Miniprotein binders against q9vhn3. Designs and how they scored, part 16

Target 1, 154 residues: q9vhn3
Amino acid sequence: MDPDDDLVLENEAEEIERLQLPEELKKPIDPEEEDERVARIEFNCSGCEMHEMVHYFGRKPPFALGVIYPEDNYVMRDPFQPPPPRWQSKPEYYIAMGTKCSICSKTVCKDPGCSFYYTASFCLPCGKEELKNWPPEAQARIRKQMSVSQGRQT
Key: E = the ipSAE of ESMFold2; O = the ipSAE of OpenDDE; V2 = 0.75 times the mean of E and O plus 0.25 times the DockQ between their complexes.

## First folded at step 12 (miniprotein)

Design a2 (at its last look DockQ between E and O 0.73; V2 from the best seeds 0.71)
Fold by OpenDDE base, look of step 12:
Structure a2 (fold): chain B 154 residues (1-154), chain A 82 residues (1-82)
Amino acid sequence: as target 1 above (154 residues)
Amino acid sequence: SDEDLQKLEEQIERLEQRLQEIQEQLERGDETVEKLLDMMYEIFELAMKIAKETGDPYMLYKLFELIFRAYRLLREAKQMEE
C-alpha cells in the first residue's frame, strides 16, 4: 500500500470538503433592509378615525414596481404577505391607504366616505364644492359613490 | 378602445358586488378571511394589469379603493378571530 495513496485520499477528502458549496450563508438580513420594512410614516384620515403607520408617501413606492401614482399616496406594504426571499425580487403587494386633498391638503383615506377621485383626489367637503364645476357625467359618478358610502354607514 | 374600457368598468362593478357580498357575510359572522385575501389579491392583479396596459388613473383609483376596502375588512375580521 504505497504511502502516496493515503495522501491522495486525504487531499481528495479535503478538496471534496472545499468543493462542498459553502452553505449559502443566509446573508444576514441587512439591518437597513429590516429598517425599510418598518412603517414609520403616520397616516391619519381627516374624514374618519383611521390611524395607521405606513411605509411610503409619494408617487413612486420603491416596493411597487412599475406603478406611478398621479398624486402622492400613503402606501403600506401588504401586512398579510410574507416578505419575499431576499434572493427573489418578487413584487410585493401593497395598499394605497390615502392621499392629500388637492384643495385643502388634508389627508384622507381611500374610503368612498372620505374621498373621491376626478382628475385629482378630493375630500368630500372640497369635492362637493368642486363638483358644481364638473361635467354632468362626472357629477353623476361622484353622486353614485356618495350614495354607496352612505348606505354602508347605516 | 371604448369597448375595452366598458369591459373594465363591468369587471370593477362585479368586484364591488363581490366585495359587498363578502362584507355582508362578515357581518353575519361567516368565515371570510380567506375569501377576502383572495379577493384583495385578485383586485391587485387587475390593478397591475391595468397599470401596465392603460394606466387609466380613474380605473386605478377605483381598484385601489377596492383593495383598501378589502384590507379594512380583513383587519376587522382578524381582530374578531383573536
Scores: ipSAE 0.763, ipTM 0.896, lowest interface PAE 0.5, mean pLDDT 85
Fold by ESMFold2, look of step 12:
Structure a2 (fold): chain B 154 residues (1-154), chain A 82 residues (1-82)
Amino acid sequence: as target 1 above (154 residues)
Amino acid sequence: SDEDLQKLEEQIERLEQRLQEIQEQLERGDETVEKLLDMMYEIFELAMKIAKETGDPYMLYKLFELIFRAYRLLREAKQMEE
């Protein structure tokens, strides 16, 4: 038992915690600023062991000026160059890691062995079920992609 | 426009072939980091051009897929180097 804890009055302990809350509210760190410049979003591919910390999840990353994704994407700033100063508004290189499957919502990377795109992104299991409902030329293209990725995975 | 689209598809196929060649170089221990960086940025610049000129969603998807694949190889190449 700590002497400070025993000597603290019950009413005083509650008052201290309340005072801490207002202090935190007065000087909050901007979460958007922290997330944008620091990779705080975890990306884990359900189709392989790809794992990264990324900077943004959504359709319009602030650092990707003029580009809007049709789906929410996990996007990482270029890890091989420092970011520009905040006062400089220019396009940066970036990497789109992956998306959520449009059917089951599992996270998948852009590797053709894990996902593919036809009007939306699909993990392989869900995409194989949806493939039967697509035009024959689209089916042929995706089946060709799957044959190449299957051979490359061995 | 159909001729321009076919030229772009051929360019993408050549980029895919070059990625495969660099992957084979990496697997035999050749230094590939600079080649992968150059390729990743080349593909990115092409993607930005396509986004501005046509915005073709399938071509953009393919180009960002290639950027991701180059990044994955680059991550492996840097781990091997250090």
Scores: ipSAE 0.647, ipTM 0.836, lowest interface PAE 1.0, mean pLDDT 76
ESMFold2 (binder alone), look of step 12: mean pLDDT 84; pTM 0.797

Design a3 (at its last look DockQ between E and O 0.43; V2 from the best seeds 0.61)
Fold by ESMFold2, look of step 12:
Structure a3 (fold): chain B 154 residues (1-154), chain A 82 residues (1-82)
Amino acid sequence: as target 1 above (154 residues)
Amino acid sequence: SDEDLQKLEEQIERLEQRLQEIQEQLERGDETVEKLLDMMYEIFELAMKIAKETGDPEMLYYLFELIFRAYRLLREAKQMEE
């Protein structure tokens, strides 16, 4: 009279519920989903020494619920806190590290000494040339931003 | 509304000024790690609000820039603690 031998076969409905709960809690991660959790994408800024391994390149990171970037971004998951358990529908904090320049395609971080954004992202050299053709208000905003970054570089 | 947008823009300018002040504190060797973490998460929550309410890409990219700058300083701050 060993209950371990046939108990499961007599109550498949209860067995399924118990199995579904553990399986739901510890559901195997799809290889695609697991690959996106690992920081396998190398990010190197062409304008400074910033180098990081990041988790995603694109406009819609799977861990960034409800946010779609206007451009492809290199996105890193929060390195300072553990991620929420995957079974909880909670947003995770993340850092958009940078993008590719819209003109030369060089990778640049979001530091104002390396890149800036006006309708698209530009590395500093390309952006300085494009800036000349923009409305005066936009030029003033970006030049002010660059002035603050120049003070920080020293 | 226009009033909410104006207050939002002023809030963002104050965040940038505060980040600059924290950078100066870091350069003096003051403890800045918790301030930078709090600031990074505060800016992130503001960015999520803007993404849902307006979706203004210029404002979103500026906030993502501020988050990145806080992250960069946070790396420097944690390096000094090593």
Scores: ipSAE 0.647, ipTM 0.835, lowest interface PAE 0.9, mean pLDDT 76
Fold by OpenDDE base, look of step 12:
Structure a3 (fold): chain B 154 residues (1-154), chain A 82 residues (1-82)
Amino acid sequence: as target 1 above (154 residues)
Amino acid sequence: SDEDLQKLEEQIERLEQRLQEIQEQLERGDETVEKLLDMMYEIFELAMKIAKETGDPEMLYYLFELIFRAYRLLREAKQMEE
């Protein structure tokens, strides 16, 4: 496994703390970044009826500093937060919406009824087949995650 | 260490509990969307803290699942207020 495949979250907690600090000199937002605030990437989950427009697809969202995904993720800026003033950059909350199944490449959301992650992301159909090859402990963990999704459908 | 793992498990359990609280509040209609948003942000902040401490990709993805689930609930709540 290439060391570059690890999910790295550096300084996110510090950035969140900065969100709470009223007096920090926030960097001005580049006017060209305003267009980046418009969600232009279509996200459609193959496992459910969820459809959303998102801001980023890749491993390194520009608005999620210090976050590196091991695989390409669909990422949306916090839709509930008003955009920061142009003169003041503010760290933003974000939502990782989903990814592509590592086996079939279908887009799936992060709902446990649609996907799970173990070494890679899987849709449920593909993941159920792969799960048979995993250590018992890993299988148990994933089964537990899948059970949480079934309890909400009742 | 085993102690570190236990602490992490407890933190995750707290996140799961908070998510459950959001769901229950939405079902009852007892809280405003704003209050529920605050709860979501608390989950996010705690999740990022945990993420920074562990660096385990599987755990990180689980944390993002929890955040996503919270978001989905809030999205539904907001749509009902409109």
Scores: ipSAE 0.707, ipTM 0.872, lowest interface PAE 0.6, mean pLDDT 84
ESMFold2 (binder alone), look of step 12: mean pLDDT 82; pTM 0.772

Design a4 (at its last look DockQ between E and O 0.86; V2 from the best seeds 0.77)
Fold by ESMFold2, look of step 12:
Structure a4 (fold): chain B 154 residues (1-154), chain A 82 residues (1-82)
Amino acid sequence: as target 1 above (154 residues)
Amino acid sequence: SDEDLQKLEEQIERLEQRLQEIQEQLERGDETVEKLLDMMYEIFELAQKIAKETGDPEMLYKLFELIFRAYRLLREAKQMEE
């Protein structure tokens, strides 16, 4: 029973622990997780100069727990901060970039100068024709959104 | 129920107005990066709340639009910092 041996082992274990990253940070890079973080889908807005590589196209992004879009969206992961740790059941932040127009299928971003949503997403040309058949309150709201967008020279 | 909907709509209007004000600050050359980040995440959290409580697609798409506009301004603001 040598206390010096116990002290030496404790100090060596402490030194090794200091040099090691936490076990959570050492979790292996899962190929599925690595693939999920690579932006492979090209997003090009037909209504403006927005161009990005995004991570997902569909209604239910796997990195956005509990969110289901009413239509397919081009979605990118938050480029400004890391995702939350997996042990923390908290959804990751993300950005819905745009959709396909429900009439002509052109890709349009979420900018009100390029698209708007009422029951479905529309590019401005198609939407202007569709809105003529909508309730007056909906027409007024959408026309107001389009007016402020057209008044802003970007 | 109808009162709760009205409060959410008013929140969305205030967020859009704040985003417009920050856009004007960016156009004047003011520092906006942290404000835009805070806005983007605040709007995202409201979108999560609305998705859970009502699921109203019109409100959600408006919030998605605001998040996208904040992102676009963030890109511009980060580029100005160089």
Scores: ipSAE 0.689, ipTM 0.856, lowest interface PAE 0.9, mean pLDDT 78
Fold by OpenDDE base, look of step 12:
Structure a4 (fold): chain B 154 residues (1-154), chain A 82 residues (1-82)
Amino acid sequence: as target 1 above (154 residues)
Amino acid sequence: SDEDLQKLEEQIERLEQRLQEIQEQLERGDETVEKLLDMMYEIFELAQKIAKETGDPEMLYKLFELIFRAYRLLREAKQMEE
């Protein structure tokens, strides 16, 4: 049993250990990336008691691929999905929470009892006044929406 | 086409109806969290499709409304499980 065989085996084991790809050290979450995931924008609906912290206000949320809003929206990252892996630019789901009324600039949520959209977003009070100036078909659509929302509050 | 638009409108109406049915189930105390999640993501997929194909703002805003309603129901459902 030549003593040289044991030395070769120890060197192979050390070489195998060196060839073990370093465990991809889970790069520490960049504190800046963690900060981007914190919702810092206050959202308060003027039509209901909804209060939320959201991630973005504007037309082009950086986490919403391919979506451009015609008007500024309050947008929250989907709170029910795990954050995408850092190495995968996977588009996140997102929730458009609300907008500002195009007439009075009050913040309103997307609830049919708080707002509606026709060419622009309106709170219900402002929208009811503007509705009189719209085509009959548009009026019928919005009235249907308002009727459904009122039936839920009773 | 006008026909394609009508089909999309009908699809949105079906989603709204399903969401209402899930809301009624939640009000009865039925387990709805998984159904709501599945539906929310189905609506997202449709919204992404419409955004890419037509960008119709009225349809998109309707889908955003439905997503928002699903989100509110999810919050309620989760609070009932705690």
Scores: ipSAE 0.778, ipTM 0.906, lowest interface PAE 0.5, mean pLDDT 86
ESMFold2 (binder alone), look of step 12: mean pLDDT 84; pTM 0.797

Design a5 (at its last look DockQ between E and O 0.38; V2 from the best seeds 0.62)
Fold by OpenDDE base, look of step 12:
Structure a5 (fold): chain B 154 residues (1-154), chain A 82 residues (1-82)
Amino acid sequence: as target 1 above (154 residues)
Amino acid sequence: SDEDLQKLEEQIERLEQRLQEIQEQLERGDETVEKLLDMMYEIWELAMKIAKETGDPEMLYKLFELIFRAYRLLREAKQMEE
């Protein structure tokens, strides 16, 4: 680990902390908000066998400061990071698990074998139909992504 | 700038390649948990940077895909250590 990598991480963490300084986020996590740390939203990918409990569904996860998704996402708090102290609102790492297909509304994970994004998220079946209407360059990009995902399933 | 965008795209491609290499290492039974954690956080930080600077949704969603893939691999790697 080059010493410069640690400095970048610390500076970015501090910058993120500075960006979090809207006074409203300094509220101590209410003990009742401990319940917010429990993943209560069921996430089931229609494209694979992935089943997970996640913390949030929407565009603006409360624990994901400054991030606004263009569409509703299923979002999980980082399960590998210790929870921040109750007295300190620290931005948490998070994982965007998936979304709903913009066409059929089926839930799909972020795996390239299950979904892709171009202007919106698509499951592979719906996306394969929609891509015919897209610019050639966009089609090529998405086809490349689909080919990489198929090569991993073999 | 277009140059900045290209640099970001190249960076994302490098991250994807590294993640693929780690996946191959995992498949060989190599220890990868720490590498995957580091990778996941590196990608996350880049995502936050992009979100702040440009908000390009295609780049963000690509990074979210990579984070998600890293997460899945990390789960697998941890299960192999138990």
Scores: ipSAE 0.760, ipTM 0.898, lowest interface PAE 0.6, mean pLDDT 85
Fold by ESMFold2, look of step 12:
Structure a5 (fold): chain B 154 residues (1-154), chain A 82 residues (1-82)
Amino acid sequence: as target 1 above (154 residues)
Amino acid sequence: SDEDLQKLEEQIERLEQRLQEIQEQLERGDETVEKLLDMMYEIWELAMKIAKETGDPEMLYKLFELIFRAYRLLREAKQMEE
């Protein structure tokens, strides 16, 4: 009388796995590259009336090899020269249009009348409030830049 | 070195002065398109050099600002040629 003599073994060898080759990996065109050549991202500066269609928003534009921005930037490819052939791995010229303010997230262009940079980018209203907490030397530099933007020349 | 940093700061100041002069030429109606193109690419090349050699984010962002300002003037100059 031994009712527990039989063992049911379940192991990895009995599991049926079918290998499926991913045919889609061999498509001739990378759709992401085509989208990146079309300027589909709208850039509107909240500090002035600057409006433009740009190609990328982020820290590492795929068309600008060797550059990583410290912040997300709105980036446009050079509109005055044709892009290099897709098979050449070389950087293109590009224009960083602006960023989001690190405090209020409003979009601002790089014009000194709309934004400035000290450890992060700020629109002028937010930057004026943050300026109070910075070292005196940094405060002096930024205040001088704001005076020049208002037409005062030092 | 401190001498290298000061040289770069002086170069950036000269570029900004040249850009301001070209802006004044554009406002007078002078031809500026080729000058602005030359400036934009010259500033871009300096920005790449600084990114490789020092990585100074304040200098880089200043050069990005100058490239942007040159682009705005270039668009204005080309619109006048239409």
Scores: ipSAE 0.644, ipTM 0.832, lowest interface PAE 1.0, mean pLDDT 75
ESMFold2 (binder alone), look of step 12: mean pLDDT 84; pTM 0.801

Design a6 (at its last look DockQ between E and O 0.73; V2 from the best seeds 0.67)
Fold by OpenDDE base, look of step 12:
Structure a6 (fold): chain B 154 residues (1-154), chain A 82 residues (1-82)
Amino acid sequence: as target 1 above (154 residues)
Amino acid sequence: SDEDLQKLEEQIERLEQRLQEIQEQLERGDETVEKLLDMMYEIFELAMKIAKETGDPEMLYKLYELMFRAYRLLREAKQMEE
């Protein structure tokens, strides 16, 4: 049993251990990343009883690639989508929950019974007043929206 | 083109109609969670397309409305399954 055979086997085992790709140590979830997934912004619609915790308020949600809102929106990460694996930057779905009325600054949800958009977002009370100043086509569109929303609340 | 905008508007209208149908199914107690999830995904894809192609804020805000409505329905549907 030549002593050289044992040295070769030890070197092969060490080489195999070196060639073992370091187990990608599942980087512990950065506590900061976990914290970013917690919805901390309170969203309360002034038009309905909706109360939610959301992740972002602004024009550029960090989790929404390439999305720029024309106005500040309350934005929630999709709660029905599993969190993307840490190693895969899978774009998350997101939900624009609502915004502030451009006139009265009250928070309103995206429900057609609570708000509408024409050049800016409006709560229904403010929008109804502004509607009088808009082109007939815009007025017709918004009136149609208001009629559909009222039919659902009955 | 004006034709492209019209096609997008028609797509949005179809999505709104489908969402209404799903809502009616939910009200009847029919299983709709999967359909609603699929709908949300479809709306999202269209929103991303519109954002990239036209950036029309009225169309985008309509899709945001539809997404929001779908989300509310999903919450309701899920609560009924628990």
Scores: ipSAE 0.701, ipTM 0.874, lowest interface PAE 0.6, mean pLDDT 84
Fold by ESMFold2, look of step 12:
Structure a6 (fold): chain B 154 residues (1-154), chain A 82 residues (1-82)
Amino acid sequence: as target 1 above (154 residues)
Amino acid sequence: SDEDLQKLEEQIERLEQRLQEIQEQLERGDETVEKLLDMMYEIFELAMKIAKETGDPEMLYKLYELMFRAYRLLREAKQMEE
């Protein structure tokens, strides 16, 4: 083997490995994993018993065209509606299930008894501490939401 | 305009009232599946309209909350049919 052949092989292999590293992390490796209609992400609310397998975690779900959340959300396709054919550029109905709390990172659903939103999402314990730093109108709104949620226990 | 925003906020309030009424109907054992499907459609369409017209994140977040609550009730309503 001459040195030109040896150098070409080594450079090509090293370049392929470097180029593939980020892409390998994102590439599907199983036909079932390539089916974006399969719900593979476990969602468990830390504030209640809500549990579901969902399709996406992030800010821009691929099946909800044009939707960008201000924070990472657990998002699922609407299970009561069949998906549109793939050749149609049509948004699916989707359900934002919940988020991670901006302070403690616990997973919480969108029920007002488990989380609330003011510029970011918070679980109730963390939100009660952050609420003290908010404008009085925002504090009143959130406290009213908490009161309604507790009234459901009667 | 402020009139358009107030109209949208009133629509969201009416949707929330309707959702609470449907929840009470479900708790009494009334059939609610078609009402919940209609409501989820209305919430979704309003969310798309608000995203396009104002992009107001607090109104959108409220609609996503209502959609989640409607979905949760629809799961329960479907379980009653089985």
Scores: ipSAE 0.604, ipTM 0.819, lowest interface PAE 1.2, mean pLDDT 75
ESMFold2 (binder alone), look of step 12: mean pLDDT 85; pTM 0.823

## First folded at step 13 (miniprotein)

Design b1 (at its last look DockQ between E and O 0.65; V2 from the best seeds 0.71)
Fold by ESMFold2, look of step 13:
Structure b1 (fold): chain B 154 residues (1-154), chain A 82 residues (1-82)
Amino acid sequence: as target 1 above (154 residues)
Amino acid sequence: SDEDLQKLEEQIERLEQRLQEIQEQLERGDITVEELLDMMYEIFELAQKIAKETGDPEMLYKLFELIFRAYRLLREAKQLEE
């Protein structure tokens, strides 16, 4: 056989290895990228027993392309699947765990027994007080939501 | 249109009802982790669609609540399999 065939195959392998290896070896580790892959933010719900380490707090998680939250959220990457490779522009699944109450700043999870959202997020104690200042139709809707979320009966 | 918004609201209500039914199934041991995962991802895909098409923060936050509740059930289900 012609040795040029082996040389072409070696060139293809070298091209792939060269493209991948030099880029990895020459790039400094980006602390922000490594930081966002590590769940370093402690999330503790003040309304229940939920505790998790999460990846991000803010309005625009870097791993959640195309989504900007109306307020800061504690956000965890999907713990059930590995993250996509960095060279692929692929959306990730994620879980918004909770927020800070817009009145008292206590951290609350998204469980309806701990918080709800109406123009902003509120823990139940603050939300029940703010509810009184809302239009009557909004009050009725939120009270109905809280009653349904607290059980199968009234 | 108003019909599109109404259909999305109905879809969200059905997802919430199904989540409640799945919670009952989990308490009886009648559901798998994979079934819970599939539902969580279904809710997530709907949330992405709403964020892209309407930007309605009330619907989006309701779907975030449902995703969180599914995650909580999934965390519980994973403990039962261990």
Scores: ipSAE 0.675, ipTM 0.839, lowest interface PAE 0.9, mean pLDDT 75
Fold by OpenDDE base, look of step 13:
Structure b1 (fold): chain B 154 residues (1-154), chain A 82 residues (1-82)
Amino acid sequence: as target 1 above (154 residues)
Amino acid sequence: SDEDLQKLEEQIERLEQRLQEIQEQLERGDITVEELLDMMYEIFELAQKIAKETGDPEMLYKLFELIFRAYRLLREAKQLEE
């Protein structure tokens, strides 16, 4: 077994190792980009048993194009859409989950059985008290919403 | 215009009515997840339009309510398919 055969095999192994595309060409999934897609904000409705993790709390979700909320909202990215490819800025759908009641600061979902909006968001208990001070047209609208929600809880 | 506002209000009312019908259909098992998704996205597109054109918070919050309701129905429907 000629000693020259071992040297050729070592050189081929080193050349194969050099031709092995560095595993580093797995473009590091920017840990920050993956992290932005994880819902980290807890949302608990005080009016119902809904508990979910959401992506944003505030007035200007970075993923919501052209929407500015008049008050802070809990906002979730659409969980039913595949994430856009990294190279494509595709507008994402989103779901406004809820807000804090403007009077008592309790978190409430967008369900008409839990909250309503008139100039601000209210939980049903606080809103019922404030309703007395509103224009008749606004009162009628909110009363209609409350009646529809009560019919679903039966 | 006041006429445009009225048309948008009527459109929102139609969507709300359709969501109620969808809820009833879901209870009967007569609707698919795909149909619910389509409905949710239809409401969303209207919300985006209103946000761009007028930014009326009352209309937007109503549409957000409807989207949220559609989302809940989707969650329920998916649980029934599993």
Scores: ipSAE 0.779, ipTM 0.905, lowest interface PAE 0.5, mean pLDDT 86
ESMFold2 (binder alone), look of step 13: mean pLDDT 77; pTM 0.702

Design b2 (at its last look DockQ between E and O 0.67; V2 from the best seeds 0.71)
Fold by OpenDDE base, look of step 13:
Structure b2 (fold): chain B 154 residues (1-154), chain A 82 residues (1-82)
Amino acid sequence: as target 1 above (154 residues)
Amino acid sequence: SDEDLQKLEEQIERLEQRLQEIQEQLERGDPTVEELLDLMYEIFELAQKIAKETGDPELLYKLFELIFRAYRLLREAKQLEE
């Protein structure tokens, strides 16, 4: 058994190890490439018992074409539409769930029993105090909205 | 124009009225899922139009309120169909 045969086998094994294509490091699926369709932002209304997971918080939802909110909104993708095919950028409908009160920063849904908008979003308690400083026409509009919401809670 | 704004406000009022009528039907135990979906998407289309044309935040926020209410009613209606 010639000692030269062992040296050739060691070199072939090292060459095979070098020719082993680096295991394609399965790029860890960037956890950020996790399904952008999964709602990961918690939304809790301080005015009612609504709790939901939403997709976005901010002024410019990436799935809402041409909409810029004047303030940060909690926004959900429309859950009633099938997801667009991966190869088609289809505009999706979306639901603005709520905002933070501009005075107390509490999260409130868009239900008229929880919030209203005039120049900014307000929870009902904070908004009732601010109403005193607004033009009569604005006060009348918001009072009408509040009256409709109170009639549903009875 | 002021006339265009008035027409939009009247349109929003009509949508709100339709939503209220559907809510009353749902409260009577009639699940109106299809009608609610249709109405919700009609409101979306109007919101998209306003966003593109004027971007009036008061009108948009009113429409977002209506969409949100429609969404809540849709959830309730679907639960009644199961």
Scores: ipSAE 0.789, ipTM 0.910, lowest interface PAE 0.5, mean pLDDT 86
Fold by ESMFold2, look of step 13:
Structure b2 (fold): chain B 154 residues (1-154), chain A 82 residues (1-82)
Amino acid sequence: as target 1 above (154 residues)
Amino acid sequence: SDEDLQKLEEQIERLEQRLQEIQEQLERGDPTVEELLDLMYEIFELAQKIAKETGDPELLYKLFELIFRAYRLLREAKQLEE
């Protein structure tokens, strides 16, 4: 049962209760949260010139609550959008930059000219060899994606 | 269901088409920053929905690709705007 003493306390008891209440103290910033805001991980795509400093490598970035990636991803906070207010527990805007190829472990960005995903992420060279082992309809889908990407050439 | 998957795939195709149109606008020198921000918000919302409802890795990875491509264009658009 909730007590209703806030409204009906006697003056003597009320004054004692008031004197026992601490001042509202603003919480200091958690050191782990401060460190997470600094982009310290280098991301270099092996398939193109993409280079960025990112905030996280793994499957569950702490600033993207409720999101679990199927693989380890290089993830950055969106530099063009401020984070939500600290008093609201909501996910920030973020960008998954890329992964490591499941075969050769080279780092590749999400551009379809550098990598693609089918059950795992592959750089284009490794993916072209793995593609031969997949169902025909999956092969057709991925070949269509690769054809559009490779046809640009520049 | 298969009908729900088809609708999601169609929605993703429309988002990709919009991204391509914005890329063409940027190449012409048209303003694109607001449209790219709007597109990224829409893709992000759909990715959050898919993560909660299905968790389908192929759909999620396609959305991650679109967000990444939109981000690259936004970088270019912001630099030109300055």
Scores: ipSAE 0.662, ipTM 0.843, lowest interface PAE 1.0, mean pLDDT 77
ESMFold2 (binder alone), look of step 13: mean pLDDT 84; pTM 0.809

